# Ledger of designs, part 23: VH-VL binders against p57417

Target 1, 135 residues: p57417
Amino acid sequence: MNNLIDTIKKIENILYSLERILKQECHNLLKSKTSNEEILELIKRKKILFKKLIILSQDRLCLEKEYNIFPPYESNNKLNNYWKKIINTCLILRKLNLKNKIIMNKKFYLNQRFLELSSSYKKSVTYNLDGNLEI
Short names: E, the ipSAE of ESMFold2; O, the ipSAE of OpenDDE; V2, 0.75 times the mean of E and O plus 0.25 times the DockQ between their complexes.

## First folded at step 11 (VH-VL; framework fv_regdanvimab)

Design n6 (at its last look DockQ between E and O 0.70; V2 from the best seeds 0.67)
Fold by OpenDDE, look of step 11:
Structure n6 (fold): chain C 135 residues (1-135), chain A 122 residues (1-122), chain B 110 residues (1-110)
Amino acid sequence: as target 1 above (135 residues)
Amino acid sequence: QITLKESGPTLVKPTQTLTLTCSFSGFSLSEYGVGVGWIRQPPGKALEWLALIFWDDDKYHTTSLKTRLTISKDTSKNQVVLTMTNMDPVDTATYYCARIPYDSEGWYFDYWGQGTTVTVSS
Amino acid sequence: ELVLTQPPSVSAAPGQKVTISCSGSSSNIGNHYVSWYQQLPGTAPKLLIYDNNKRPSGIPDRFSGSKSGTSATLGITGLQTGDEADYYCGTWDSKLRAYVFGGGTELTVL
């Protein structure tokens, strides 16, 4: 049971880290001059955290089966409390992620249109799927 | 460019505590996704994972030795330290530290130290 | 007892193909990426394959990895005398919350 508790705590910590990253992403996206390099770095960090989260989630599922205890962990107060925090954080992450996606898409669209308009005077420039400039 | 090196005593008496230091260069434990682990190998035996520490200070220990093992990091010094209490002759082995990189999917050890041989004997 | 099972030894003549199996369970190979390590006599292990089938830089394409279900396989084609070594599979185990290595396979080139 201690292993499951520890795993759940680790998951919670990862989610908190993700929240910090998404907030930073939002902050950067709302700047008048958004740095692509900074955004890409944040995306990289998110990806790394998600990978770790997947592994921890697999650990959780395996341990739940082993101990025959499942969310929301009503039979264990400590687990239940952690789970409530996890759920709350997940809701926050969902909202932040959606917001950031909307902002990013709008920004990329506007920038792309600007580049297309300017291409009459210069070599054509577009954004690739990663948000980088492509000549 | 990336290197790891184990240091510590090569001879330990039974019941004493072993302290090993992994000094590395070419990367930092402040980098997202990076981890450092310890693996040992008794003479003529298989590799045995001991412990792992990540950039975010997340730690894992092998269950069989959990009560005896402590892993810690000093990011400013590019060092990871492993302590193992109550050493026994059965703990005689070559001890390796190795890196877990930022990668596409899984956890694995891409760079290894040369290893340090620790003998436990009275 | 070992969580990952490898054959203790394999052998073949130069130029031949050999395969080394690694058998696990759903809690490890079934759900996680497998890595392979080569250990030449008297040296530290070297990463050979990661993420089931990817080769690090410097590893020749004679070495290949695959995974199916709860088992993984290392393939070596065009066997060379320099391939004589111990080979270990490794992966994460969710039940143990630990990285686990196989028992190792000694490869002899005849």
Scores: ipSAE 0.546, ipTM 0.843, lowest interface PAE 1.0, mean pLDDT 91
Fold by ESMFold2, look of step 11:
Structure n6 (fold): chain C 135 residues (1-135), chain A 122 residues (1-122), chain B 110 residues (1-110)
Amino acid sequence: as target 1 above (135 residues)
Amino acid sequence: QITLKESGPTLVKPTQTLTLTCSFSGFSLSEYGVGVGWIRQPPGKALEWLALIFWDDDKYHTTSLKTRLTISKDTSKNQVVLTMTNMDPVDTATYYCARIPYDSEGWYFDYWGQGTTVTVSS
Amino acid sequence: ELVLTQPPSVSAAPGQKVTISCSGSSSNIGNHYVSWYQQLPGTAPKLLIYDNNKRPSGIPDRFSGSKSGTSATLGITGLQTGDEADYYCGTWDSKLRAYVFGGGTELTVL
């Protein structure tokens, strides 16, 4: 049982690290100028944390089967308490991910509108070699 | 260039504590996702994984030796230390440290030290 | 008992093909990526294959890896006398929460 508790603690730690990364992502998305280096580093760290989470999830599933105990771990108060913390953190991560997705969509919408407007403006005020207005 | 090197005593007596240091260069445990592990090989026998430690101080130990093993890191010195208590002649082996890289799907050891042979006298 | 089972030895003539099997379970090979290591006599192990079938830089194409279900296979074609070594499979095991190696396979090139 200690192996399952330890695995659950490690999962909780990864989820807290992902929460920190998503908060950093939100902070960078709210800035108008985020360097490519910072974005690439965030992507790298999220990928690495997800990889560990996948492995830890397999550990958890194997140990659950071995001990014949499953979420929400009603028969073990310690596991149940950790599981509740994990679920709460997952809810926070979903909210942060949704928030970041909304911000990203707003930036995409504004960038697309700027591209469309910029194209229309160039049609209206482009001059040819002789200084005449072009369509 | 990535290198790892094991150091420590080559001869210990039964019941003594073995302390091995893995000194490495070309990477740091401050790098996200990176880990270092210890593997031993008794003379003429198969490889046996002992322990590993990741950049985030996450640790694992082989179950049969869990109460005897301690693994720790000093990121500023580029070192990982393995301590093994209550040494016995059956622990005579070549001890390796090896790196776990961050840029793959599974865990594996891509760079290995040359190994250090530890003999436990009878 | 060993978690990952390999044949103790295999042999073949220069230029021939050989395969080395590694049998495990759902808690290791079935759910995790397999790596293969070569250990030449008197030397440290060297990575040959990672992530089931990928070769690190400097490993020739005649080394290949595959995985099916709970078994993995190392393939070596165009055997050379320099390939005489011990070969180990390795992977994570979720039940043990440990990295596990196979027992090793001694390859002899006759």
Scores: ipSAE 0.766, ipTM 0.895, lowest interface PAE 0.8, mean pLDDT 87
ESMFold2 (binder alone), look of step 11: mean pLDDT 95; pTM 0.961

## First folded at step 12 (VH-VL; framework fv_regdanvimab)

Design p1 (at its last look DockQ between E and O 0.62; V2 from the best seeds 0.64)
Fold by ESMFold2, look of step 12:
Structure p1 (fold): chain C 135 residues (1-135), chain A 122 residues (1-122), chain B 110 residues (1-110)
Amino acid sequence: as target 1 above (135 residues)
Amino acid sequence: QITLKESGPTLVKPTQTLTLTCSFSGFSLSEYGVGVGWIRQPPGKALEWLALIFWDDDKYHTTSLRTRLTISKDTSKNQVVLTMTNMDPVDTATYYCARIPYDSQGYYFDYWGQGTTVTVSS
Amino acid sequence: ELVLTQPPSVSAAPGQKVTISCSGSSSNIGNHYVSWYQQLPGTAPKLLIYDNNKRPSGIPDRFSGSKSGTSATLGITGLQTGDEADYYCGTWDSKLRAYVFGGGTELTVL
């Protein structure tokens, strides 16, 4: 059980880091002069965090099967509380991602490089009813 | 040019604590996504992964040795340190440090140090 | 026993081809990317293959990798005497929350 709790904590930490990245991205996009290199660095960091999240999600799924416990973890208050925080953070991430996509498209609609970055925003992080990670 | 080098004692007595330092150049653990791991190889035997640490201080340890291992980093010195308590003759091995790059889909070790051989004997 | 199983040894003549298998489970090879390492006698391991089938720069295309189900395969064609080495597969294991190596395969070129 301790390995599952630790894995859930690591997932929560990654999601908070993604939230911070998306807020930094929004701030940079709202500047009158936007640095391409700064935005590209934030997009690189998102990809790296998505990689870790995918691997952590596989860890979680394996441990859930081993311990025979599944989201929303109603029989374990600690896990249930972490899961509620995770779901709330995923909702926030969806809203931030949509906001940033709109700003990006409006600001850079003729730039093919940034149009390609905008299409990458179609990916979103969420968990389905079975608790599986979907990007 | 990416390089890693292991340093530490080559002879340790049973029950003592081993401290190994990985000093590296050509990359930094401030780089997003990068990690460093430790692997050992007893004489004539297979590679055994021990521990790893990522740029964000996220850590993993092999389950069988988890209570004996501590891994830490000093980003400003470009160093990663492995500490292994309660050494035993079966821990005699060559110890390697190796880098985990950020720009791939899986975890793997792309650059390795030359290794340092540690003998545990009374 | 080891989490990833490899044959202890394989051999073939110069110019021929060999394959080296690596057998695992859904918690490792089945859900994670596989890498392969070459260890020449007396040296540190060197990366040959990453992300199942990718070659780093400087690795000739006669080295190849593939994965199917819970098994991975390293292929070596056009064998040379310089290919005599130990070969290891490696991947992440989600149950152990650890990186794991196979037991190694000694390649002999006769």
Scores: ipSAE 0.782, ipTM 0.902, lowest interface PAE 0.8, mean pLDDT 89
Fold by OpenDDE, look of step 12:
Structure p1 (fold): chain C 135 residues (1-135), chain A 122 residues (1-122), chain B 110 residues (1-110)
Amino acid sequence: as target 1 above (135 residues)
Amino acid sequence: QITLKESGPTLVKPTQTLTLTCSFSGFSLSEYGVGVGWIRQPPGKALEWLALIFWDDDKYHTTSLRTRLTISKDTSKNQVVLTMTNMDPVDTATYYCARIPYDSQGYYFDYWGQGTTVTVSS
Amino acid sequence: ELVLTQPPSVSAAPGQKVTISCSGSSSNIGNHYVSWYQQLPGTAPKLLIYDNNKRPSGIPDRFSGSKSGTSATLGITGLQTGDEADYYCGTWDSKLRAYVFGGGTELTVL
């Protein structure tokens, strides 16, 4: 069970890091003169974090099966509390991601691969100028 | 050019603590995605993964030695340190440090040190 | 616990093709990318294949990797005497949260 708790904590930390990156991305995008180099670096970091998140998620899933405990972890208060934090952070990330997509789409030729907050970070998705999914 | 080099005692007495240092160049542990791991190989035996540390201080240890292993990093010195307590002759092996690159879909070790041979003997 | 099983040894004549298998004991190998390492006698391991089938710079195209299900395979064509070495597969194990190496395969060039 400690392994699962540790994994969940690691997931939470990665999500927090993603939040920081997305906020920084937003900040840069809102500048009058946005540095493409800076954005690219943030995208790189974001992709790296997503990769790690995917691995951690797989760890989580395996451990959940091993311990026969699953979200929202109602049988374990400690895990449940962490999960709540994760969920809250995910909501924040979704909002930030959408915001950044809209800004990027309006400001630059949109490469959704750079903006996507998804477990499938390699999947290309097309959004319109309003940030809505087209294809 | 990426290089890693292991350093530390080559002879350790039983029950003593082994401290190995991995010094590297050509990359930094401040770089997102980068990790450094330790692998050992007893004479004539297979590779055995021991521990891993990432840029964000995320750490992993092999379960069998978890209580004995500590991995840490000094980013400013480009060093990773492995500590292993209560050494036993069975721990005699060549110890390698190796890098995990950031540009990977999975974890793998792309650059290796030359290894340092540690003998545990009274 | 994930165990990666490799044949203890393989052999072939120069110029021939050899394959080295790496079989996982669990489904975890299906979820993570496999890497291969070459270890020449008396030397440190060298990355040979990563992410199932990708070659690092400097690795000749004689070396190939593939993965299917819970098994990975290293292929070596045009076998050379210099290919005589130990070969290890490796992958991440989500259950153990550990990197796992195979038992290694000794390749002998006849």
Scores: ipSAE 0.520, ipTM 0.828, lowest interface PAE 1.2, mean pLDDT 90
ESMFold2 (binder alone), look of step 12: mean pLDDT 95; pTM 0.962

Design p2 (at its last look DockQ between E and O 0.54; V2 from the best seeds 0.75)
Fold by OpenDDE, look of step 13:
Structure p2 (fold): chain C 135 residues (1-135), chain A 122 residues (1-122), chain B 110 residues (1-110)
Amino acid sequence: as target 1 above (135 residues)
Amino acid sequence: QITLKESGPTLVKPTQTLTLTCSFSGFSLSEYGVGVGWIRQPPGKALEWLALIFWDDDKYHTTSLKTRLTISKDTSKNQVVLTMTNMDPVDTATYYCAREPYDSQGYYFDYWGQGTTVTVSS
Amino acid sequence: ELVLTQPPSVSAAPGQKVTISCSGSSSNIGNHYVSWYQQLPGTAPKLLIYDNNKRPSGIPDRFSGSKSGTSATLGITGLQTGDEADYYCGTWDSKLRAYVFGGGTELTVL
């Protein structure tokens, strides 16, 4: 059972790391001039964290079968407590990921609009703190 | 260029503790995704994985030797240390340290040290 | 005792094709990527294949890897005398929470 507990704890830690990365990604995406290098680095880190998460998840599933215990781990308070944290963090990650996708798409759109406006009016355009176009 | 080198005693007495150091260059354990593992090979036998440590200090040990093995890292020195207690003649082997890379989907070892032969004898 | 099973030896003539099998279970090969290592006599192991079928830089295309179900296979075409070595499969095992190697296969070039 200790192996499963350790695995779940490791999963929780990876999810926290992912949360930090997604928040940093959000911060960078909201900058008027987003650094491609910084975004690429964050993507790299996300991929690495996902690699570990996938393997840990496979470990979890295997150990659950071995110990015949499954989420939400109602028969084990320690596991149940970790699981609650994991679920809550997953919800946060989904929201953050969606937000970042929206911001990314908006930025692409704004870049395109900027080019169009620049070509037609040769006007300088900036972005506000929310990533919105300011003409 | 990535290099790893094992160092430590080549002769250990039974019941003594073995301490091996892996010194590496060309990469850092501060890099995301990087890991360093230890593998041993008794004479004429198969490879045996012993332990693995990652950049985030996540550690794994082979179950059969878990109580005897400790793996640690010193990022500032680019070193990983393996300690094995209560050595026995059966632990006589060539010991390798190897890198687990960051840019992959699975775990594996892409760069290896030359290995150091450890003999356990009275 | 071994979690991954390999044939102890294989042999073929120069220019021929050989395959080395690696048999595991759902807790390892079934769920994880497989790697292969070549060990020439008196030397340290060398990575040959990673992530089931990818070759590191410097590894010729004569070497190939595949995975199906709970088994993996290393293929060597155009066999050369320099290919005479021990070959090991390796992968993660979720039950053991450990990296595991096969028992090794000795390849002899006739």
Scores: ipSAE 0.865, ipTM 0.945, lowest interface PAE 0.5, mean pLDDT 92
Fold by ESMFold2, look of step 12:
Structure p2 (fold): chain C 135 residues (1-135), chain A 122 residues (1-122), chain B 110 residues (1-110)
Amino acid sequence: as target 1 above (135 residues)
Amino acid sequence: QITLKESGPTLVKPTQTLTLTCSFSGFSLSEYGVGVGWIRQPPGKALEWLALIFWDDDKYHTTSLKTRLTISKDTSKNQVVLTMTNMDPVDTATYYCAREPYDSQGYYFDYWGQGTTVTVSS
Amino acid sequence: ELVLTQPPSVSAAPGQKVTISCSGSSSNIGNHYVSWYQQLPGTAPKLLIYDNNKRPSGIPDRFSGSKSGTSATLGITGLQTGDEADYYCGTWDSKLRAYVFGGGTELTVL
């Protein structure tokens, strides 16, 4: 059981880190001049955190089956409290990710079209629903 | 470009605490997603993973030795330190540190040090 | 703990092909990516394969990896005497929350 609690804590920490990254991404996308290097670094960090989250999710699922306990963990007050925080954070992340995707699509679409009209220079960058770069 | 090197005592007495330092270059634990792990190999035996620490101070330890192992990092010095308490002759092994990279789907160790052999005897 | 099972040894003549198996469970190979390591006599391990079937730079394409269900396979074609080594599979195990290595396979080139 302590292994499941520790895994849930690690998931919560990753989700808070993702929230901070998505907030910083939003702030950078709203600036009048956005640094490409800064945005690309945030995208890289999201990918890295998603990798850890996927692996931690697999850890959680294995331990849930082993202990025969499942979300929202109503029989364990400590796990239930962590799970409630996780769900709330996931809702926040969903909203932030969608917001950033919309801003990114508008900003990069217009910049790409302007550069194409003014010359042959092209920069084609699109974010998907999860806020990842697509080229 | 990437190198890791283990350092520490090569001979310890039973019950003593072993402290091993992994010094590395060509990367930093300030790099997002990177980790450093420790693996040992007793003479003539298989590899045994011991512990792993990530850039964000997230840590894992092998279950059988968890109460004896501590892993920590000093990012400014490019060092990771492993301590193992209550050493016993069965802990005689070559100890390796290795990098866990960020640019993959799974965990694995892409660069390894040459290892340091630690003998535990009276 | 030995959660990943490999044959203790395999052998073949120069130029031939061998495969080395690694058998695990749903908590490791079944849900996680597998890596393979070569350890030449008296040396540190060296990465051969990561993410099931990817080769790092400098590893020739005669080394290959694959995964099916809860087992993984390292393939080596065009065997050379320099391939004599111990080979280890490795992956994450979600139940143990730890990285695990197989017991190792000693390859002999006849």
Scores: ipSAE 0.782, ipTM 0.907, lowest interface PAE 0.8, mean pLDDT 87
ESMFold2 (binder alone), look of step 12: mean pLDDT 95; pTM 0.962
OpenDDE, look of step 12: ipSAE 0.837; ipTM 0.922
ESMFold2, look of step 13: ipSAE 0.770; ipTM 0.901
ESMFold2 (binder alone), look of step 13: mean pLDDT 95; pTM 0.963

Design p3 (at its last look DockQ between E and O 0.66; V2 from the best seeds 0.77)
Fold by OpenDDE, look of step 12:
Structure p3 (fold): chain C 135 residues (1-135), chain A 122 residues (1-122), chain B 110 residues (1-110)
Amino acid sequence: as target 1 above (135 residues)
Amino acid sequence: QITLKESGPTLVKPTQTLTLTCSFSGFSLSEYGVGVGWIRQPPGKALEWLALIFWDDDKYHTTSLKTRLTISKDTSKNQVVLTMTNMDPVDTATYYCARYPYDSQGYYFDYWGQGTTVTVSS
Amino acid sequence: ELVLTQPPSVSAAPGQKVTISCSGSSSNIGNHYVSWYQQLPGTAPKLLIYDNNKRPSGIPDRFSGSKSGTSATLGITGLQTGDEADYYCGTWDSKLRAYVFGGGTELTVL
């Protein structure tokens, strides 16, 4: 169970990092002259974080099956509390991501590569087909 | 050019603590996605993964040695340190540090040090 | 606990093709990418294949990797004397949250 808890904590941390990156992206997008290079760097970082999140999610799923415990982890208060934080953060990320998409669309002719974390990763647990954060 | 080099004592007495340092160049642990891991290989035996540390200080350890292993990084020095307590002759092995690249889809190690042989003996 | 099983040894004549299998004891291999390493005698391991079938720069195309289900395979065509080495597969285990190596395969060129 400790492994699952640790994994959940790691997921939370990655989500916080994503939040920071998205906020920075938003900040850059709102500048009068947005540097494409800076945006690309942020996208790169997002992709990296997304990759790590995917792996952590796979770990989580595996451990959940192993321990026969699943979200929202009602049988474990500690996990449940962490999960609530994760959910809250996901909601924030969803809003930020949407905001950034809107700004990007207005500022640039829509370039999906700037809006997506990564199209190169086969399994996406974090985003649905519409680009909304689920996790 | 990416290089890694292991350094530390080559002889350790039983029950003592082993401290190994991985010094690397050509990349930085400030780079997103980058990790450095430790792998050991007893003489004539298979590779054994020990630990992994990421740029964001996320750490993993092999379960069997978790209580004995500590991995840390000094980003400013481009170093990763592995400590292993309560060494035993069974821990005699060549110890490698290796890089986990930032652009990988899975876990793997693309650059390896030459390894340092550690012998645990009275 | 994930165990990656490799044949302890394989052999072939120069110019021939050899395959080295890596089979997982659990479904975890199905979820993660497999890598292969070559270790020449007395040297450090070298990455040979990553992400199931990708070659790092400098690795000739006569080396190939594939993965199906819980099994991975390393293929070596045009076998050369210099290919005589130990080969290891490796992958991440989500249950253990650890990287796991196979037991290694000794390739002998006849």
Scores: ipSAE 0.838, ipTM 0.914, lowest interface PAE 0.5, mean pLDDT 91
Fold by ESMFold2, look of step 12:
Structure p3 (fold): chain C 135 residues (1-135), chain A 122 residues (1-122), chain B 110 residues (1-110)
Amino acid sequence: as target 1 above (135 residues)
Amino acid sequence: QITLKESGPTLVKPTQTLTLTCSFSGFSLSEYGVGVGWIRQPPGKALEWLALIFWDDDKYHTTSLKTRLTISKDTSKNQVVLTMTNMDPVDTATYYCARYPYDSQGYYFDYWGQGTTVTVSS
Amino acid sequence: ELVLTQPPSVSAAPGQKVTISCSGSSSNIGNHYVSWYQQLPGTAPKLLIYDNNKRPSGIPDRFSGSKSGTSATLGITGLQTGDEADYYCGTWDSKLRAYVFGGGTELTVL
């Protein structure tokens, strides 16, 4: 069980890091002198975090089968608490991602960097009805 | 050019604690996504992964040795340190450190140190 | 005993083709990317293949990798005497939450 709790904590930490990146992205997009290098760096960091999240998702699914426990983890208060935080953070991430997409569209309409950046906004972390991570 | 080098004692007694340092150049653990791992190889035996630490201080340890292993980093010194407690003659091996890069889909190790041989003898 | 299973040894003549298998499970090869390492006698391991089938710079295309289901394969064509080495597969295992290596395959060039 401790391995599943640790895996869920690592997932929560990744999602918090994504929230920070989206907030940094918003801040940079609102500056009058937005550096393309700064935005591209944030996109790279999101990609790296998505890769870790995919691996952590596989870890979680394997451990859930082994322990026969599944989201929202009602039988374990610690896991349930982390899961509630994960769901709340995903809602925040969706709102931030939409806000940043709108700002990006207004600022960089019809250029090559916009096409690259907009493809990154098509990917978002979600959880389906079974509690499985989708990205 | 990316290089890694292991340093530490070559001979330890049973029950002692081993401390190995990986000193590297050509990359930094301040680089997003980068990690450093430790792998050992007993004489004539297969490779055994021990631990991995990432730029954000996220860590993993092999399950069988988790209570004996500590991995840490000092980003300003370009060093990663592995500590292994309660050494036993079966821990005699060549110890490698290796880089995990950020340009991949899965975990793997692209650059390796030359290794340092540690003998545990009583 | 073995999370990833490799044949202990393989052999072939110079110029021939050899394949080395690596068998695992859904918790490792089935859901994660596989890498291959070459260890020449008396040296540190060297990366040959990552992400199942990608070659790092400097690795010739006579080295190839593939993955199907819970198994991975390293292929070496145009075999040279300098290819005599131990070969290891490696990947992440989600149940163990650990990186795992195969037991190694000793390649002999006759």
Scores: ipSAE 0.772, ipTM 0.896, lowest interface PAE 0.8, mean pLDDT 88
ESMFold2 (binder alone), look of step 12: mean pLDDT 94; pTM 0.957

